# VH-VL binders against Protein RESPONSE TO ABA AND SALT 1 (RAS1), part 8

Target 1, 230 residues: Protein RESPONSE TO ABA AND SALT 1 (RAS1), of Arabidopsis thaliana (Mouse-ear cress) (o04515)
Amino acid sequence: MPNTSSSQSFTIFVDGWLIRHRYFVEQLMCASSLDETNRISLEEQQSLVAQFLSHCLQYYQEKFASVSLAGDNVFTFFCPPWFNSYAKLILWVGDFKPSLVFKLTEVSVADLTRHQKDRISSLKSETRRKEREVMRDFALVQQSVADPPVMLAARRVGAVGMVDGEETDLEEAMEVLKAGMAAAMNNADQLRCSTVGKVVEILTPPQAIKVLRTIGQLHLRLRDRDQERA

## First folded at step 19 (VH-VL)

Design v4 (from q2 with light chain S95G)
Fold by ESMFold2, last read:
Formats: sequence, C-alpha cells, structure tokens
Structure v4 (fold): chain C 230 residues (1-230), chain A 122 residues (1-122), chain B 111 residues (1-111)
Amino acid sequence: as target 1 above (230 residues)
Amino acid sequence: EVQLVESGGGLVQPGRSLRLSCAASGFTFDDYAMNWVRQAPGKGLEWVSGISWNSGYTYYADSVQGRFTISRDNGKNSLYLQMNSLRAEDTALYFCAKGDTYYLFESAFDIWGQGTMVTVSS
Amino acid sequence: QSELTQPRSVSGSPGQSVTISCTGTSSDVGYYNYVHWYQQHPGKAPKLLISDVSKRPSGVPDRFSGSKSGNTASLTISGLQAEDEADYYCSSWTGYSTFYVFGTGTDVTVL
C-alpha cells in the first residue's frame, strides 16, 4: 500500500503545473513574435499577463500550503529534487533570487521610458535591501537552533541516546526550527512574487510579455534534465 | 492639500449609462494606482475597479465585469468610470480612492473622495 | 464574490480595549500581507487606519494596532474614546482573479 506526504503531493502538483507552464510559455512566445498588424489586442495581452501571473502564484501558494502542513519534509524545499543539478548551484532560499528579474528585464526590453527606468532603479535598490533582510532572518533562524540549551539536547541524543526530557526538548526544538525555516522561506517567496508583479506593473503589457516570456523560459531551463557530459 | 473630487453621479434608468469623473490634486497623480469603491445605502464597502499608473492593467469586481470601464488621463490628473448597462444593484455612493503605492496589487487606499451618488431606478 | 468575515458589532467602555477580527482564507489573508483597515464615521468617506497588517499611517493614533495570525487579521483599539465609534472594514488583495475584497464591516460602539 502506497504512502504519501505533502512533499510527494507537491512533486505530483509540479508535474501538472509544468505542463501548464509550457503552454503559457508558448502563448507568450506567440504573442511577442507577432507584428503590429497581427498582434493580439491590448485586452488579450492584459489577460495573458494576468493568467501567467496567476499560474506562477499558484505554484507558490501550493508550496505554502504544503510547507504549512509538512511535518518531516520542510528541508526538501531548500534543495528541491525537481530542479536540475545546475539550477541547484544557484538557488537562493530554494528558488531564484528576486533581483534576477532586473537582469531579465534589461535583456528583454529595449524601449523603457525615463520614468520606467527611474522606477525600476528604485525597485532594484529596495529589492536588494529586502534580499539582505531575508538572508539576515535566515541566519537568525539557524542561530536559534544553535543556542546552547537546544544544541546540548541534540548532542545528548546523538552521543548517549535519548532520555525522556531530552527527547521532548529535541522534538520541540525541531518544531520551532521547522516553523522558523518555513516562515523564512515563505518570506523569500513573497519577495519573489512581489518583485515580478511590481516589474510587470511598471511595464506596458507588450513589454511585460517579453519579460514574462524570458522568465518562463528560464523556469523551464532550471528544470531541464542534466544533460551528462565529459 | 491632497484632494479627490468625484462628479457625474445622478438618477438614471436601468440599462442606461453614466460616466463618473474624479479630479485629483495635491500629489503626483501618475505615481499611484487608482481605484473606485462603492457603498450601497446602508451597506458595506465594495471594491469596484482599479487601474495601474500607466493604464496598462485594469481589474474589475465580478459584479461589474464587462459593463464598467475604468480609465485615467495622467495629463489631466483625472480618473474615470464608464458605467454601462446599469442595474438597480449598482445604486451606491461611488468613491474614487488613491493607492498608497505605485502598485495596484499591494495598495491600501490612503486618500478618498467624498463620493458621487448614483441612483438606478425607474 | 467573496467577503472577509468580520463581527457585526463590538462594544467597549471608554478606556478599554476592543479587538475586531477579519477572517479570510489561506489564499488571501493567510497568504498575503496586503491586509488593510479603514475607519468610517457616519456620512463620511473611509479613512485608512492600518496598512500592510500593522503599519500605522502618519496621523493615526497609536492606540490603533494591527496583527495577523493564520487566516485572521485583527485590529485592536486600546484606550477607546468616544470618537472611535464608527464602522471598521478590513481589506485584502486576493490575486489576479478576484483581485480585492473588503470585509463585511464592524460597528464599534463606545458605551
């Protein structure tokens, strides 16, 4: 009889999500390649942007739901098996770094106005500050489990075996760690989603479609199988 | 003084149209998302529609989708709501509201007009 | 159309504290921090009281505070005063489909 956990359920979700993701990337590629006389309407462009952003939010909302219910597998999300080996080398808190979107915008859009450039510059500075805050908060979570009483209980389990009080203390410490790590990871995901959403709102729909196409293609490449080469 | 002034409300028959206007002053209009919120007599607040700083993105409550159109003219510091195919349930005091940030999706509404009354009845 | 659930009314004596709840789902209030509170006196436009769960705009007295736990946001009014008698609404962003939703509203009475 098969057993499932929230981490296994999320892996199944990702498979379905990636099928829909490929469809959206195809739509974004088609919309960005049409000339002015054959281009889809502004209303259709706005709808495609909203649908793609909703699709991306679904991934992170399902991740949040899984992590909030997960007991034993929160650490899987820091090095997810659904990423290829090369993507794992560049992960920031289990996924892409929010400020990457600014590089993707620069290479995807050539017609930013002065107002848009100023806004993106301000957003970039704010995003980098928030990235440093996320890293600081991660360090604080890790430090909280290194406090002597908690680490002493963990060392006693490893060195001597468990006694009644020490097993209970370790279980409590591990639950605090899991909750803290889950909260920190959710903060990182919130920053990812808000940064992309803010960049999109600075851009026109035609500009945003180009950026979202590039983001969508990158998402697929982070999950492509490792090619194996000598 | 930061100010929003609505106009264009009135009494109309069901199925007819109205256009609401909102004149903004005292702030840089194109630095903010803008919204319409309505309140039926004796009832709570209902968000109606929102528009991004550049008109690039618009959103509507399900109750008005396909009938109402939000727009803005940043050169005139003005927000508009075109209301078509009006129904009795659209009867409400309509407020324009300024987002407190550049971005529509995260905005709180920090400045409100006093509203313009729309009454839809025979 | 989805609404955030608030109690119909709450009351307290001058100087006491009251708390107003705003309950949504794990897909809105429980997920986003774009939860805001508004105060509305009779015949007046709403006024922003709290943004982003707990941020107090300039000019809002420090007796107003906000917090969130799980799917419920809370507005606390410490040291009730007569002028706090009003209707209170929460709001939340809900994603790119429904987009924004207000709570059902709470009538605060100062006894």
Scores: ipSAE 0.821, ipTM 0.922, lowest interface PAE 0.7, mean pLDDT 87
Fold by ESMFold2, fold request of step 20:
Structure v4 (fold): chain C 230 residues (1-230), chain A 122 residues (1-122), chain B 111 residues (1-111)
Amino acid sequence: as target 1 above (230 residues)
Amino acid sequence: EVQLVESGGGLVQPGRSLRLSCAASGFTFDDYAMNWVRQAPGKGLEWVSGISWNSGYTYYADSVQGRFTISRDNGKNSLYLQMNSLRAEDTALYFCAKGDTYYLFESAFDIWGQGTMVTVSS
Amino acid sequence: QSELTQPRSVSGSPGQSVTISCTGTSSDVGYYNYVHWYQQHPGKAPKLLISDVSKRPSGVPDRFSGSKSGNTASLTISGLQAEDEADYYCSSWTGYSTFYVFGTGTDVTVL
């Protein structure tokens, strides 16, 4: 007998993903230590960066597949149960804002060259522009729900039930909304992934490991169980 | 104006090594990711390797990983491919290709050289 | 060994439209918009035609257009001309392991 939805199946995936995530964060912490007896080689640092980025991509690719199958469960991905209550207060389109990575870079790296600073400044401007585009596109989806035919159909559900034209209009509007919400989520996630990837390429591997460690530690903290819950 | 010129190809026996060079001119070399792409005679394109602007990140096709090493010298506007343990299936025309952006993973290849031929045979 | 699937050949008469498909997986073409198209005439280096699914570089005629649906990207040549007879390749980023892959190539013939 069926006991899971696509969003519930994604929650199960996240449990396994978080185990691997803790492993990677431990590796990033070890690699970034200046006081360790043996630092890993540059080749090992490059491999760790690639592996961590691949691990993060796996999360968003599985999320994309799950959101595409979610149907009425799309809301779960905008307010995900795998984030704790504190994290949910700061969500932007179901996850943290891409521009957060620039603040995390600033606190993690002290030795940026002028060239790196200039590239990061340009990327920050590009990222903020793309964030506005994501929000504009999402607002257009919201406007389609506020269209008068949809509003009339919604009111009629409460009064006398659905009639032929109104039922079809509501179902079509809900499909447009679900598709638009899923597209907005994917665009936001693509921007999250590309922004981190671009920051990494601006940085040296030792610098990138420090940033990725900070990102990974934050991700763990945002998914820790709330103390009030248990 | 903008150009890439490959060199270092030739006939070699299996198991031996070659080093390819690519001289770049007409653009700011260290503002772009760089790539090697090969094409066996009568066959399609195969991406071989790519390198970020600062050499910090290098990637390789599975077919060459562990045998080939990409490098760049931004002071000389030059890209290199060290090819070790050459095999018959490495026989191809090797192109140097410039990414169209600073970033390796998103770039298309907007400037290509004419290629240098590598033949691996008896 | 990873590659994107393209038809071996397509043909059309001058002035007609032809479409070349490029099929990958949900982990590359179906997920990323880093899908590019190249044209190659015999004996010459490839030339970039389309970047990022649908963007035309400067100097590429507007009869070349790109799109994507699901795991398949498409290059459309509207108003086919004799000079368009060439091989066409797609490419996609595939993540941080295999990184880039080209399609199998399509020979376009102008009848």
Scores: ipSAE 0.813, ipTM 0.916, lowest interface PAE 0.8, mean pLDDT 87
Fold by OpenDDE, last read:
Structure v4 (fold): chain C 230 residues (1-230), chain A 122 residues (1-122), chain B 111 residues (1-111)
Amino acid sequence: as target 1 above (230 residues)
Amino acid sequence: EVQLVESGGGLVQPGRSLRLSCAASGFTFDDYAMNWVRQAPGKGLEWVSGISWNSGYTYYADSVQGRFTISRDNGKNSLYLQMNSLRAEDTALYFCAKGDTYYLFESAFDIWGQGTMVTVSS
Amino acid sequence: QSELTQPRSVSGSPGQSVTISCTGTSSDVGYYNYVHWYQQHPGKAPKLLISDVSKRPSGVPDRFSGSKSGNTASLTISGLQAEDEADYYCSSWTGYSTFYVFGTGTDVTVL
């Protein structure tokens, strides 16, 4: 069986995941379009929210597993083939920026209470702080590549060949980089999941359904390859 | 002083219902998620149920799903657990537990009540 | 999984260090840092000891520390004291289906 790379395996997973995702988005659309009189029960709303969040969480958990096993393919996850060209331009550490959720909330929910607004504001500040932390960590990992031993080894590869031991040093440096990148990716993904979960908890189920609909639709748009053919 | 006080426990027969209450004081009640945790005699801790600050979201352990209902009254600083169709295996000390954050899923339980004992026996 | 796996008992002499493991899966302990530790003395309510893998609440001695590697979280008690004799439980958020689980508990004995 051809040794499918970790990224290829994940791509296959995403294809199946997207089928389910479309179904959930449709359900969220239906639920959000209902007037107050025809609204589904609170229990049904809670169930729908929980299922969708679980669905989203599954994506990132599977990604985490794949990234952890990716080895040299870890870099593929920073520019994923499962995203369209537009999505690739706006990626933050391999996916949407966590703080984007707040913009989506603002456009999706018009009837936020003062309390909710205050909590969202606080969460937004926290999320932005954590985004900066992720970026700092990411930058530190990148700086490690510029370390003199690695640079010297890289320069020599093009000239006279690597001296005994330099190849090993370069390989080790690459492994450290890969591990650091994987860690940064995982931290970013956790922040994404956490941010969405927290926003949902601030909101009522009807409000959350509207936001999750918007998030779900965005995910579909970012992965829609047919737009590239037009 | 931050305090949780459970009440409503007692001896009940299988199949009966019981309602537990938890009175909270010393903190802004609606700023925290709340939980019920139980401990059978001589056994470990078992999470039972959790509720978000606005009652918008409730979660249950599989062992109590469909039988128990968690609720809260923020105006009264009170948490409740309606227990229906009680079974012998529901016998436990039931703790009210405060989340240490606003959010249910990330919260550790920083404040605990002393618990109220529920005994289900024929 | 209905519970996180802990050793049944751990023992040590005063002044020694002991470590309690808490093993979950890649979907709970291994994924999020929502692992917490609780101390429970006999006949008492549990007390939060460590939150979020390694955060120590106010009033908890610095001899208590938490860490995580892979799917296993660890609580280390350094400089073991007689008052540390208790049951210890880990917990973790496990997703939106099972939501929250405790560990099986560990009895710590000071010899």
Scores: ipSAE 0.896, ipTM 0.962, lowest interface PAE 0.4, mean pLDDT 92
Fold by ESMFold2, look of step 19:
Structure v4 (fold): chain C 230 residues (1-230), chain A 122 residues (1-122), chain B 111 residues (1-111)
Amino acid sequence: as target 1 above (230 residues)
Amino acid sequence: EVQLVESGGGLVQPGRSLRLSCAASGFTFDDYAMNWVRQAPGKGLEWVSGISWNSGYTYYADSVQGRFTISRDNGKNSLYLQMNSLRAEDTALYFCAKGDTYYLFESAFDIWGQGTMVTVSS
Amino acid sequence: QSELTQPRSVSGSPGQSVTISCTGTSSDVGYYNYVHWYQQHPGKAPKLLISDVSKRPSGVPDRFSGSKSGNTASLTISGLQAEDEADYYCSSWTGYSTFYVFGTGTDVTVL
């Protein structure tokens, strides 16, 4: 049974997740400090990176579970209420475009080696290709709703009312659309997670902490209350 | 010929240490993540540890966390496993395994050594 | 669970198809596509058979195929041959804490 409860349950999860996110961003800021009293060992840096990445994965795993149960509410995840008004203007398939990570890396890290630059350039090309594949697959799902038999059934329901058989055709078409949208969003989320994970592995732990700090700070800024609210 | 050769196994008493080595040849060593996998006699496979191309990230199975340290020397095409505070449960054939991609988290293990036996008993 | 569940043994006659299941959770096999399969003959090192759920590496016979549905990955051996008698293990990435896990293993017997 699809219902609004699935997307509302995820909104409640996000509230708790954002509290933990603020905590992690504070740890990332401390770890990148020049103050020797706040310096942590390489092993502790590696642990902080793993913990932050796990925290990020939890968000997408809970999203995947919630979208699977969303039914009619799957559309809410494409314009999520847990983003502020500004963030919603820049969404790509319900969240940030995977390629954004490369711009954030460029502004966060000044000491990339030639080997790291080459790997990042290759990954960037691979990521852009996969982004196009996600958009192509999503476009195909959208076209399936525009097929003449489905559009004819939709027009008839609106003009005349419920007619047996025709309502079932429209309901089937909507279910195909919902499933296709959920699959496209999951593919996009998988690409987001893998791209961040790959960038981190190219980088040293000190470099990765700076990038993850920048990512985390941006996410807080785009999820902060709109300035007029308080 | 792509090849991994483990060494450093042996019989050791509980609480002692042992260092395993793995010599790689036939491929660009620093283009790949590397792993240790073990198999107790008559038992299944257990992943032990993995290390990224630049040693920047290391991961350990819960059963060995804090006791084992993975490392690599890309200049010598070598992977190592320092095994401290050994227990009877660590008795196994230890395999060196190459990831099939640059990235540790996504890799399958496409090249394996023949293993080196570690026996921990009193 | 920190271990992927496989049947203890599977058997078939030459030419038959056999399927080995690998069941995890919605947090590993059910979520990630980093699910791999390995074959191990007695006294030998494991060999990679299938990567990323369904990709067959070069040199692996096309009678080996992989798939996934829900929290369960499957390895199918179509046209079972005598040399397929071995142990088979699945594996999955599990995130940045436990990181990697193997399945319990399946002993395939050719009758």
Scores: ipSAE 0.817, ipTM 0.917, lowest interface PAE 0.7, mean pLDDT 87

